# Ledger of designs, part 7: VH-VL binders against NAD kinase (nadK)

Target 1, 268 residues: NAD kinase (nadK), of Syntrophomonas wolfei subsp. wolfei (q0aze0)
Amino acid sequence: MKIILVNNRFKENTEKKAQEIAGQLSALNVEVIIDNGLDEPYAGTVDFIMVLGGDGTMLRAARRYGQRAIPVLGVNMGTVGFLSNIEINELAEYLPLILREEYSLEARMMLEVAVFQQQSLLTRVFCLNELLLRSNSPRMLSFALEISGQKLEPYRGDGLIVSTTTGSTAYSLSAGGPIADPQLDAFIVTPVASHIINKRPLVVSPEREISLHLLEEREAIIGIDGQIKMDFGAENRVLIKRAPHPLLMVNLKAKPFFTSIDRSLQRQ

## First folded at step 20 (VH-VL)

Design R3 (from R1 with heavy chain T58I)
Fold by ESMFold2, last read:
Structure R3 (fold): chain C 268 residues (1-268), chain A 123 residues (1-123), chain B 107 residues (1-107)
Amino acid sequence: as target 1 above (268 residues)
Amino acid sequence: QVQLVESGGGVVQPGRSLRLSCTASGFTFKSYAMHWVRQAPGKGLEWVAIISYDGSNIYYAESVKGRFTISRDNSKNILFLQMDSLRLEDTAVYYCARTPKYTWGSGRYFDYWGQGTLVTFSS
Amino acid sequence: DIQMTQSPSSVSASVGDRVTITCRASKDINRWLAWYQQKPGKAPKLLIYAASSLESGVPSRFSGSGSGSDFTLTISSLQPEDFATYYCQQANSWPYTFGGGTKVEHK
């Protein structure tokens, strides 16, 4: 059996435990591929991905591997979040189940984000939580939102968030968006500090295509999962669709979403 | 074979700038983290900086932070070190170095080094 | 930062001698230590990684041992090409640090 062990090398706290876990796995004849974020994503065949860390480390793993239909287990290393299934101190208990593949999978929708300059594709990325369009200056943005070719009335404000249901508890929530059941597939479109009265959050079918572009020259940025940023100007547009494959999250231990919301949110 | 070739060293004035290049061949450069390591003449080794495979993660030794900028061009297989506000203490041979990938050696052990390029100062 | 103390600073030896170099870390670094060889005017060369693992192409007369904070590089029978300076490096945590070096010179 071959697994990828994902950790954050620049966060000293997790590396020592990652070393210990890899040693345990090797003693069980499991081949371990180390992904500390420094190397290109591993392209070879693997059976399982184990993420050691909080939601941020899981977001990176999702962007790197989420389109490959590989089971991904989140292991909490001390920072309670929404994307971990078990705690690090429980791993030894669950390891036999992992090796015997005695677990279920929960699919989580991802976004496919394509950014263009005029007609040319600049970049294509996948994300688990959200795309943020925001002003990069004291001035508000004026921008257009299109949903499957349907042009909404122009927006004016600090920006816009397009999130998955998984991302509904992240930046979208802080901007006034609803908490969504992560088992639903949907886009959640949340304005940020809108100047236009009655621009409310929208919940949109995952089959739609969402397009954004600026209506006047302004300095803006696109943020992805709060971890990737790029400049965005009047010559750019972004197209957002449901990604071809969901993230396959491993479920070893029941984690009731609705009864744990307050605990998880207070630790973000 | 893996090959790393540094260039751009020379004699400069304190406070000026210099840009070093490292041309890589014989391996898939875009897959690896890369480092700069320096050695003052007759002295030991000092790690300077790391850049991840895609440039998204960068870390510097405190002695150069805010003055040096590491970057890479994966289309041309070139690693760069932009050195601004140079000080006499920066006198060294500068090596580019690679660490392995996908193992515990990733980011840890410098398995290949260039021949180095010398940076010195005029009086 | 983890300080690496390397001893001795130099050793005079003859071909065929056994040479032992030690390296002490200021903190527990487990097995995350490398040894490098550097000849004058040339770049360092990786000999040993993870304290005791021999890098590909390195002669078996080189060996490494130790864990935690105390490490040893041994050359079992010194050869003419082994006259060089040797450095240890901790790879446990950022920033990586090197020992001061040990120069192995012909007696």
Scores: ipSAE 0.590, ipTM 0.821, lowest interface PAE 1.9, mean pLDDT 90
Fold by OpenDDE, last read:
Structure R3 (fold): chain C 268 residues (1-268), chain A 123 residues (1-123), chain B 107 residues (1-107)
Amino acid sequence: as target 1 above (268 residues)
Amino acid sequence: QVQLVESGGGVVQPGRSLRLSCTASGFTFKSYAMHWVRQAPGKGLEWVAIISYDGSNIYYAESVKGRFTISRDNSKNILFLQMDSLRLEDTAVYYCARTPKYTWGSGRYFDYWGQGTLVTFSS
Amino acid sequence: DIQMTQSPSSVSASVGDRVTITCRASKDINRWLAWYQQKPGKAPKLLIYAASSLESGVPSRFSGSGSGSDFTLTISSLQPEDFATYYCQQANSWPYTFGGGTKVEHK
């Protein structure tokens, strides 16, 4: 068995635990790769991915490995989030099950985000939560939104979020988007400070495609999962589709989503 | 052969800005985290900054935080260090350095260094 | 920050001598220590990583030992090309830090 431990090199606690777990796994004749985010994703074949940390680390892991259909386990290390399945102190208990591959999987839809310069592809990214288009200035954006070739009215506002149902509890929620069952596949298109009062978010079929481009020369940015940032201008366009493969999240312990979200919201 | 070549050093006035470059060759630059390390004349080594392979993770020494910016252009195999608000204590030879890919603790060390570029100040 | 105390600051030796340099970390850094050699006007060269692993191409007369907080670089038989300044570096915690250096010079 070969396992990737994903952590954050700049998080001391996760680094320490990664080393400890790596040692433990090695003692059990498990090959271990540590991905601390500094180098390119490991290209070799692996059987399992353990993510040590919080939602941010999980999002990074998803972007790096989600397209490879590898089971991904979130191991929470004292943070509040929605993407971890077990706590670090529970790992010892579940480790035998992991090694025997006795676990269930939950498929989570991911986004395929393609950013173009004219007709040239600049970048393609798979992400678990959302794409954000936002103004990089105090001025509102004016941009075109198309859904499966249907051109909507020009949008004016600070920005727009296109999220998965998983991402519904992330930035989309803060922007007034609906909470969605993560077991449901759908796009959530949430406006960010639209000039139209009470502009409603859209729930869109995962079979559709979403495209965005600016209608005016403005400074804008594309954000992916709140971690990747790139400049976005008038000559750029973004195409959003359902990723061809979902993220396979390991489910070792029952974690009721709606109870969790309710508790989380009560704390805010 | 792995090569790192720094450039951009020179004589500057305090408070001014300078941009250093490090051109990489002989390896897949875009796959590696890169560092800047500096050495004051006649002194020891001081780590300055790190940037991950794709620029998504960056960390600075406290002494340069808020003044220096590390960046990279993977399409050109160049590492940059933008130095703003330069101070006399920034006088040093600046090295770019590579760390091996981190798979099992091996990516923590500087296996290749450039020859450095000197930054000094005018009186 | 982790402070690295290197000793001695300088050592006079002859060709063939056994040279030992020590490095002490202010905290436990596990095995995440490297040793570098630097000659005048040149960039540092990696000798040892992970406390005791010899970098490729480095002569076997160089060796590293230690764990936790105390580390040692040993040159079993000093060669003419080994006269240089040596630095230890911890890679356990950010920011990475170096020792003050040890100059190995002719007796």
Scores: ipSAE 0.637, ipTM 0.867, lowest interface PAE 0.9, mean pLDDT 94
Fold by ESMFold2, fold request of step 22:
Structure R3 (fold): chain C 268 residues (1-268), chain A 123 residues (1-123), chain B 107 residues (1-107)
Amino acid sequence: as target 1 above (268 residues)
Amino acid sequence: QVQLVESGGGVVQPGRSLRLSCTASGFTFKSYAMHWVRQAPGKGLEWVAIISYDGSNIYYAESVKGRFTISRDNSKNILFLQMDSLRLEDTAVYYCARTPKYTWGSGRYFDYWGQGTLVTFSS
Amino acid sequence: DIQMTQSPSSVSASVGDRVTITCRASKDINRWLAWYQQKPGKAPKLLIYAASSLESGVPSRFSGSGSGSDFTLTISSLQPEDFATYYCQQANSWPYTFGGGTKVEHK
């Protein structure tokens, strides 16, 4: 068996425990590939991904590996969040189940985001939480939203969020979007500081295609999962659709989402 | 054969700027984090900066923060160090260096070094 | 910053001698320590990583030991090509820091 161990050594300092786990895996003849964010994503065949860290580390793992249909386990290293399943001090207890593949999987929808300049594809990325379109100047944006070819009335304001249901508890929530059950597949479209009163958050079928472009020249940014930023201008457009594969999150321990919402949203 | 070749060193005046380049060959440059490390004449080694494989993570030693800029061009396999507001204390041989990937050594240990390029000051 | 204190600063030795160099970190750095060899006019060369792991192509007469804050590089039987300066480096915390060096020279 070959496992990718994903961490973020710049943000998390509990490396002694991570080394101990890697040593235990190696003693059981499990090959361990380290992904600390400094190196290109590992391209070889692997059986399992173990994420040691908080939600930010899981977001990076999802973007790097989420389309590869590999089980991904979130292991909390002390920072509360939404995307971990077990605590690091419980991992030894669950390790036999992991090795025997005795766990369930929870599918989490991802976005496929394609950014164009004129007619040319600039980049295609995947994300777990959201795409943000936002002004990069003191001025408002005026922009067009199309959903499966249906043009909505123009938007005016600071920007727009297109999130997954997993992303409903991230920036979308702060901007006034609903909390969604992460087991649902949907887009959540949340205006950011809209100047147009009739613009409400929309919940949209995952089968739709969403496009955005500016209606006048302004400096804007596309943000992905709050971790990737790209310049966006009047000659650009972005297309958003459901990614071909969901993130396959490992479920070893029951995590009751609805009874834990308040605790999960609290800061430490 | 992994090779790292620095260039762009020379004699400058204090307060001026200089750009160093490091050309990489014999490995997949775009997959690795890269570093600059310097050594003042007759002195020990000092780490200067790191840049991740895609340039998204960058960190500097405090002594150069705000004055030096590390960057990379993965299409040409070149690592850069832009050095602004140079001081006499920046006199050193500058090495580019690689760390391994996919192991605990990623970003930690310099497994390959260039030959170095000297930066010094005129009187 | 983590201070790395290396001793001795110089050692005079003969071919065949056992040479021991120590490095002390100002705080616990786990096993995140490397040793480098540098000959005059040349770039450093990695010898030991993770305190005790031998880099590929390095002769087995080199060994490293220690953890936490106290580390040792040992050359079991000095060879003519081993006359050089040796540096330790911590890789636990930013910024990475090096010891002051130990020059191993002819007796």
Scores: ipSAE 0.646, ipTM 0.844, lowest interface PAE 1.6, mean pLDDT 90

Design R3 (from R1 with heavy chain T58I)
Fold by ESMFold2, look of step 21:
Structure R3 (fold): chain C 268 residues (1-268), chain A 123 residues (1-123), chain B 107 residues (1-107)
Amino acid sequence: as target 1 above (268 residues)
Amino acid sequence: QVQLVESGGGVVQPGRSLRLSCTASGFTFKSYAMHWVRQAPGKGLEWVAIISYDGSNIYYAESVKGRFTISRDNSKNILFLQMDSLRLEDTAVYYCARTPKYTWGSGRYFDYWGQGTLVTFSS
Amino acid sequence: DIQMTQSPSSVSASVGDRVTITCRASKDINRWLAWYQQKPGKAPKLLIYAASSLESGVPSRFSGSGSGSDFTLTISSLQPEDFATYYCQQANSWPYTFGGGTKVEHK
């Protein structure tokens, strides 16, 4: 058995525990690939991905590995978040179940984001939480939103968020979007500081295609999961679709979303 | 087979800029984090900066932060160090260095070094 | 920053001698320590990583020990090619730091 151990090596306490876990796995003849974010994503076949850290580390793992249909376990390292299943101090208890593959999987929708200049594809990325379009200056944006070819009234404001239901508790929430059940597949489209008073958040079928472009020249940014930034201008268009594969999150321990929601939000 | 070759060193005046290059061969450059380490003449070693495989994670020593910029061109297998606002204290041989990947040694231990390129000042 | 203190600063030794070099970290660095050898005009060469693991191609007369804050490099039987300067390096946290070096020179 071969696993990827994903961690944020810059958090001192997470690395000590990750080392202990890797040692236990190696003693059981499990091959361990270390992913600390500095190296290219591991391209070889693996059976399991273990994420040691908070939601940010899980977001990185999802972008790097989420399209490969490999089970991914989130292990909380101290800060309560939305994407961990078990606590680090519980991992030894659950390790036998992991090795025997005695767990269930929860699918989480991801976004496929394609950025174009004119008709040329510049980049394609995947994300778990959201795409943010925002102004990169004090001036507001004027931009067009199209949903499956249907043009909405132009937007004016600081920007727009297109999130998954998993991302509903991230930037979308701060911008006034709803908290969504992460078991639903949907886009949540949330305006950011809109000057158009009747622009409300939209909940959109995951089968739709969402397109964004600027209606006038402005310096803008596309943000992905709050961790990747790309320049975006009047020459660009972005197309957003449901990704071909969901993130397959391992479920070893019941973690009720609704009864824990206030605690989890306080740690964001 | 791993080879790292620095270039771009020379004699400069304080306050000016210099751009160092490191050409990599014998390994898949785009898969690895890369570092700069320097050594003043007759002195010990000082780590300068790291850049992740794709350039998304970058860290600097405090002594160079805000003045030096590490970057990479993965299509040409070249690591760069742009050195601005140079000070006399920046006099050193500059080495590019690699760390292993996918192990605990990733980002930690410099398993391959270049030959170094010297940066000095004239009065 | 984690300060790395090497001692001694120099050692006069003969071929065949056992040479011991000590490195102390200003805080606990686990086992994240490396040792390098450097000859004049050359780049450093990695000898030991993770405190005690030999890098590929390094002779077995080199060994490393220690954990936490106190570390030792040992050359069990000094050879003529071992006259060089040796540096320790912590890899626990940014910025990585090196010891001041230990010059091993011919008596």
Scores: ipSAE 0.567, ipTM 0.809, lowest interface PAE 1.9, mean pLDDT 90
Fold by OpenDDE, look of step 21:
Structure R3 (fold): chain C 268 residues (1-268), chain A 123 residues (1-123), chain B 107 residues (1-107)
Amino acid sequence: as target 1 above (268 residues)
Amino acid sequence: QVQLVESGGGVVQPGRSLRLSCTASGFTFKSYAMHWVRQAPGKGLEWVAIISYDGSNIYYAESVKGRFTISRDNSKNILFLQMDSLRLEDTAVYYCARTPKYTWGSGRYFDYWGQGTLVTFSS
Amino acid sequence: DIQMTQSPSSVSASVGDRVTITCRASKDINRWLAWYQQKPGKAPKLLIYAASSLESGVPSRFSGSGSGSDFTLTISSLQPEDFATYYCQQANSWPYTFGGGTKVEHK
């Protein structure tokens, strides 16, 4: 068995634990690759990905490896989040199951985000939570939203979020989007501080394509999962589709989604 | 063979800017995190900055934070250090250094170094 | 920041001698320590990583030991090419820091 341990080198506690776990796994004749975010994604074949840390680390891991259809386990290290399945102190208990591949998988839809300069592709990224278009100035944006060729009325506001159902509990939620069942595949299109007061979030079929572009020259940025930032101008277009492959999240421990959400919301 | 070649050093006035370059060859540059390390004349070594393989993760020593900018062009296999608001205490030989990947030492120790480029100040 | 203290600052030795250099960290750095050799006018060369792992191509007369806060570099039998300055480096915490160096000189 070959496992990638994903952590953040700039978080020393996760790095220390990663090394410890690597030693333990090696003692069990498991080959371990350490991905601490400094190097390019490991290109070799692997059987399992273990993410040590919080939601941010999981999001990074998803972007790096999600397209490869490898089981991904989130191991929480004392952070608040929605993407971890077990706690670090539970790892020893579940390690035998991992090694025997006795676990269930939950498929989570990802976004395929393509950013263009005129007709040229600048970048293509798969992400688990959301694409954000937002103003990079105190001024509102004017932008066009098109869904499967249907042009909506122009949007005016601070920005727009296109989120997966997984991402519904992230920035989309803060912007007033609905909480979605992660077992559903759907886009959630949530306005950010829309000039139109009654502009409602849209729940869109994953079979559709979403395109965005600015209607005037303004300073804007594209944000992906709150971690990637790109300048976005009038000459740019963004196309959002369902990723061809879902992220395969490992379920070792049952975590009732709605109960967890209810508890989380009460703590805020 | 792995090679790192620094350039851009020279004599500069305080408060001015200087841009150092490090040209990499003999390995897949775009895959590796890179560092700058400097050494004042007759003194020890001081770590300056790190940049991840794609530039998405950067960290600076406090002594240069806000003044220095580490960047890279993976298409040209070049590492850069933009040094602004230079001070006399910045006098040093500047080394670019590579770290191993996917190992215990990923981003931790420096397995290859350039020859260094000297930055000094005019009186 | 983690301070690294090397001892001694300099040592006079002869060919064939056993040379020991110590490095102390201001806090526990686990095994995150490397040793470098630097000759005049040259870049540092990696000798030891992870406190005790010998870098490829480095002679076996070099060895590293220690964990936590106290570390040691040992040259079992000093060779003519070993006269140089040696540095330890911690990689436990940002920013990375080096020891002050130890110059190994001819007696």
Scores: ipSAE 0.489, ipTM 0.820, lowest interface PAE 1.2, mean pLDDT 93

Design R4 (from P4 with heavy chain W104F, light chain F94W)
Fold by ESMFold2, look of step 21:
Structure R4 (fold): chain C 268 residues (1-268), chain A 123 residues (1-123), chain B 107 residues (1-107)
Amino acid sequence: as target 1 above (268 residues)
Amino acid sequence: QVQLVESGGGVVQPGRSLRLSCTASGFTFRSYAMHWVRQAPGKGLEWVAIISYDGSNTYYAESVKGRFTISRDNSKNILFLQMDSLRLEDTAVYYCARTPKYTFGSGRYFDYWGQGTLVTFSS
Amino acid sequence: DIQMTQSPSSVSASVGDRVTITCRASKDINRWLAWYQQKPGKAPKLLIYAASSLESGVPSRFSGSGSGSDFTLTISSLQPEDFATYYCQQANSWPYTFGGGTKVEHK
């Protein structure tokens, strides 16, 4: 069995624990690939991904590996979040179940984001939480939103968030969007500081295609999961769809979403 | 053949700025984290900074934090060190260095070094 | 910052001698220690990583040992090309730090 052990090299305690865990796995004849965030994503075949850290490290793992249909386990390293399943001090207890593949999987919808310059594809990325379109200057944006070819009235304001249900507790929530059950598949479209009357958050079928472009030249950015940033101008358009594959999150320990909302949100 | 070639060193006045470059060849530069390490003449080694493969993460030694900026251009295979507010204590040969990937050696051990570029000050 | 104390600061030796260089960390750094060789006017060259692992292309007369806070580089039979300065480096945590160096020079 070959696994990727994902951590953040810039979080000192995660390196110590990654060393300990890799030693335990090697003693059980598991091949371990290190993804500490410094190197290009590993392209070879693996059976399992173990993420040591908080939601930010899980978001990076989802973007790097989420379309490969590999089980991904979130192991909490001290920051309570929405995307970890077990605590680091519980890992030894659960390791035999991991090796025997005795766990369930929870599917989480991801976004496929395609950014164009004119009609040419500039880049394609995947995300677990959200795409943010936001002004990068003191001036507001004027932009167009299309949903499956249906043009909405133009938007004017600081920007727009297109979120998964998993991302409903992230930036979308701060911008006034609803908390959504992460077991649902949907887009949540949340305006950011809109000056156009009656622009309310929308909950949209995951089968729709969402398109955004500026209606006038302004400095804007596209943000992905709060971790990737791209310049966005009048020559650009972004197309958002449901990603071909969901993130397959390993479930070893029940983590009740609804009874933990307040505690979890104090960390995000 | 992995090759790292630094340039941009020279004689400057304190308080001024200088940008060092490191041109990489013989490996897929965009896949690797890169570092700067310096050595004052006749002295030991001092680690300066690291940058991740895509430039998204950096870390600096306290002695240079806020004054130096590490960056990279993966399309041209160039690593940079922008040095602002230079002090006499920054006098050194500056090396760029690589670490391996996919192992615990990633970000830890400098398996390839350039030959260095000297930064000094006018008296 | 983790301080690295390297000793001796210099050693006079003859070809064929066994040379031992020590390095002590101010805290437990596990096995995350490297050894480098540097000749005048040249960049350092990695010899040993992870305390005891020999880098490819490095002669087997070089060896490393130790863990925790005390580490040793050994040259089992000194060769003429081994006269150089040697540095240890902790790679446990940022910022990485180096020992003060040991100059191995001809007796």
Scores: ipSAE 0.566, ipTM 0.801, lowest interface PAE 2.0, mean pLDDT 91
Fold by OpenDDE, look of step 20:
Order: structure tokens, then sequence, then C-alpha cells
Structure R4 (fold): chain C 268 residues (1-268), chain A 123 residues (1-123), chain B 107 residues (1-107)
């Protein structure tokens, strides 16, 4: 068995634990690759991904490895979030199950985000939570939203979020988006401070494609999962669609989503 | 073979800016985290900054935070250090250094160094 | 920041001598310590990583030991090419920090 341990080198507690776990796994004849975020994603074949940390680390792991259809386990290390399945102090208990591959998987839809300069592709990213288009100035943006070729009325506001159902409890929620069942595949399109006060979020079929572009020459940025940032101008367009593959999240411990929402949200 | 070549050093006035470059060859530059380390004349080594493989993460020594910016162009295999608001205490030979990946101690040790580029100040 | 105290600051030795350099961290740095050799006008060269792992191409006369806060670099039999300044470096916590250096010079 070969496992990637994903942590954050700038989070020393996760680094320390990653090294400890690596040692333990090695003692059990498990090959371990540590991905602390500094290096390029490991390109070799692996059987399992263990994410040590919070939601941020999981999001990074999803972007780095989600397209490879590898089981991904979130191990919480004292943070509040929605993406971890077990606590670090529970790892020893569940380790035998992991090694025997006795776990269930939950498929979580990811976004495929493509950013273009005219007709040229600048970047393509798979992400678990959301794409954010927002103003890079105190001024509102004017931008066009198209869904499967259907042009909506122009949006004016600070920005727009296109989120997965997984991401519904992230920035989308703060922007007034609905809480979605993570077992549901859908886009959530949530305006950010729209000049239209009652502009409602949209729940969109995962079979559709979403396109964004600016209608005015303004300074804007694209944000992905709150971690990737890039400049976005009138010459750019974003195309969002369902990623070809979902993230396969490992379910070792029952974690009722709806009964945990209040608790989780109160902690954030 | 792995090679790192620094450039851009020279004589500057306090308060001015300088941009250092480090050209990498002999390895897949875009895969590795990179560092800057400096050494004042006749003094020891001081870690300056780190940048992840894709530039998405950076960290700085407190002494340069807010003044220095580490960046990279992976398409050209170049590491940069933008130094603004330079001070006399910034006088040093500046080394770019690589940290190994996917090994024990990944991102922790400097396995390859450039020969350095000197930054000094005019009187 | 973690302070690295290196001792001695200098040592006079002869070819064939056993040389020992010590590095003490102000905090527990586990095994995340490296040793470098630097000759005048040259960049540092990695000798030991992870406290005791010998870097590829480094002669076996170099060895590292220790864990926690106290570490040692040993040159079992000093060679002419080993006269240089040696530095320890901790990589346990940000920012990375170096010892003050130890100059190994001719007796």
Amino acid sequence: as target 1 above (268 residues)
Amino acid sequence: QVQLVESGGGVVQPGRSLRLSCTASGFTFRSYAMHWVRQAPGKGLEWVAIISYDGSNTYYAESVKGRFTISRDNSKNILFLQMDSLRLEDTAVYYCARTPKYTFGSGRYFDYWGQGTLVTFSS
Amino acid sequence: DIQMTQSPSSVSASVGDRVTITCRASKDINRWLAWYQQKPGKAPKLLIYAASSLESGVPSRFSGSGSGSDFTLTISSLQPEDFATYYCQQANSWPYTFGGGTKVEHK
C-alpha cells in the first residue's frame, strides 16, 4: 500500500504529526509520500490520501489529487470544518480499517474551472468548493452570467460565487447562499453584495455550464477555494462545469451532516 | 547536473530597490520549493524567504517581511527576489537554494546552492 | 525564533585529527537539523540532513548525531580539504535559522 500524507508545512503541528504517522505507517510496510504543499503534487500511483489538518488542507488536496480518483480521508487536527471525517486521536483506531480498505466512499462533485484570455486557455483547475469572481476595487462589477447558453440579466455587485454543494457551507453561505446536501450534485450560484437586494442564489443542474465575463473594463480577480488568486479583466472569461471525476471522500466514521450543521457553523 | 546561478546584485543606495534573479537548470524547476539565504560579509547565514513550487505559498524572515518579495517564473526556470526599501543591514551575498522533494526532510534542507550575488551599498 | 548556538566558534586542528562541533537549539527541533560546509568565497555545501543522514557524495568521515536540542557534527579524521567553516541549521520551525558557524583552521 502506498499513501500520501497531505499537510501544511506552515502548520507545524500538522507537519509533526505527518512525520509521526509516516513513521508508523512505514513500520507497517506502507510506503508513504508526504505532501506538505511545498512541492509539486506527487505524480506516482498511490492507493490512499490522508489529509491532516482542516478544510483548507483538504481543499488543496482535492485540487491536487481529486482528478485521480483516489480515496481521500480528512483527519481533523483541532480545527473546525466540514471536510474532515475523523479526529487525529481516532486515527490509531481506524488505521486497521484503512489498511484493509474497509471503508465507504462518498463522491463529492468538483468544479472544473477554465479561465480564458480571449480564446486561449490560461488555466484549468478542479476545485471542491467554489469559484469567486470579485472586484479588486471599491467599485462594483458588471458581469454577464450565462448558463448553458442562456444569458441572464447582467449582474452588478461585488462579485459572484459558483459553488459545489460541498462548498455551500463555505463562502457561499456567508454570501447568503443555501446550505446544500453534500450528497447532491449541483451548482450554487450566489451573488456577492448585489446591487439588487433581493437577487436570489441559483441552484443549477450539474449538467449545465456556467460562463462569466465582465461587461466593463474593471479590475477583478478570480478566487478558487479561497486559496488561488488570479487577475481577471474584460478580456477574460470563465467557464465552469462539473469536473469529470468527483472527489472520493473516505467515510470511516458516521458524520451526520444536517445534525452537525448548527454545531459546525457555531464554531466558525 | 543541478545548477543555480544568481544575478542582479550590485551597489545600491539605501531606500532603493533591487531585483535578484536565480536561473535554474539541470532539474525540473517547477517541481521544487526554492529559498533565498543571505550572508553578510564575514558573518553567518541568514534564511530570507521560501516559495512553493507554484508560487502559491511564501514565507519571509521577519527582517525582510514587507520589503522583500520572493517570486518565480517556472516557464523560464527563474527565481526572483524583489528587494524594496533596502537598508544597510541588507548588505550580503544572496544565495538561491533548492530543497529536495518527496524525501525525508522535504523542504527542510538546502541540497543545492548558487554561488551567490553580492548586494552592497554606496557611501 | 529558535536560536542555534554553535560551539566552538573556532577550532585549530591538524590533518588526521578528530574534530567535533556542537550545535544546541533553544527549543526541541526533533531531528530537523542540517550541517553545511562553507569554504571562503564559496556557497555552503550540505553535509548532513535530518541530524544524521549523510548527503550523497559526502565522505563517510563526516557524521552527525543528536536529537531534540543537542547535536554534533564529527569529522573522524580531518583531511586537508576539510578546513572550512561549518554551520548547523534547524528546519523544525519557521523561520529557519543557522548556527553562528565553526571555523576549522590549521593548527
Scores: ipSAE 0.400, ipTM 0.785, lowest interface PAE 1.3, mean pLDDT 93

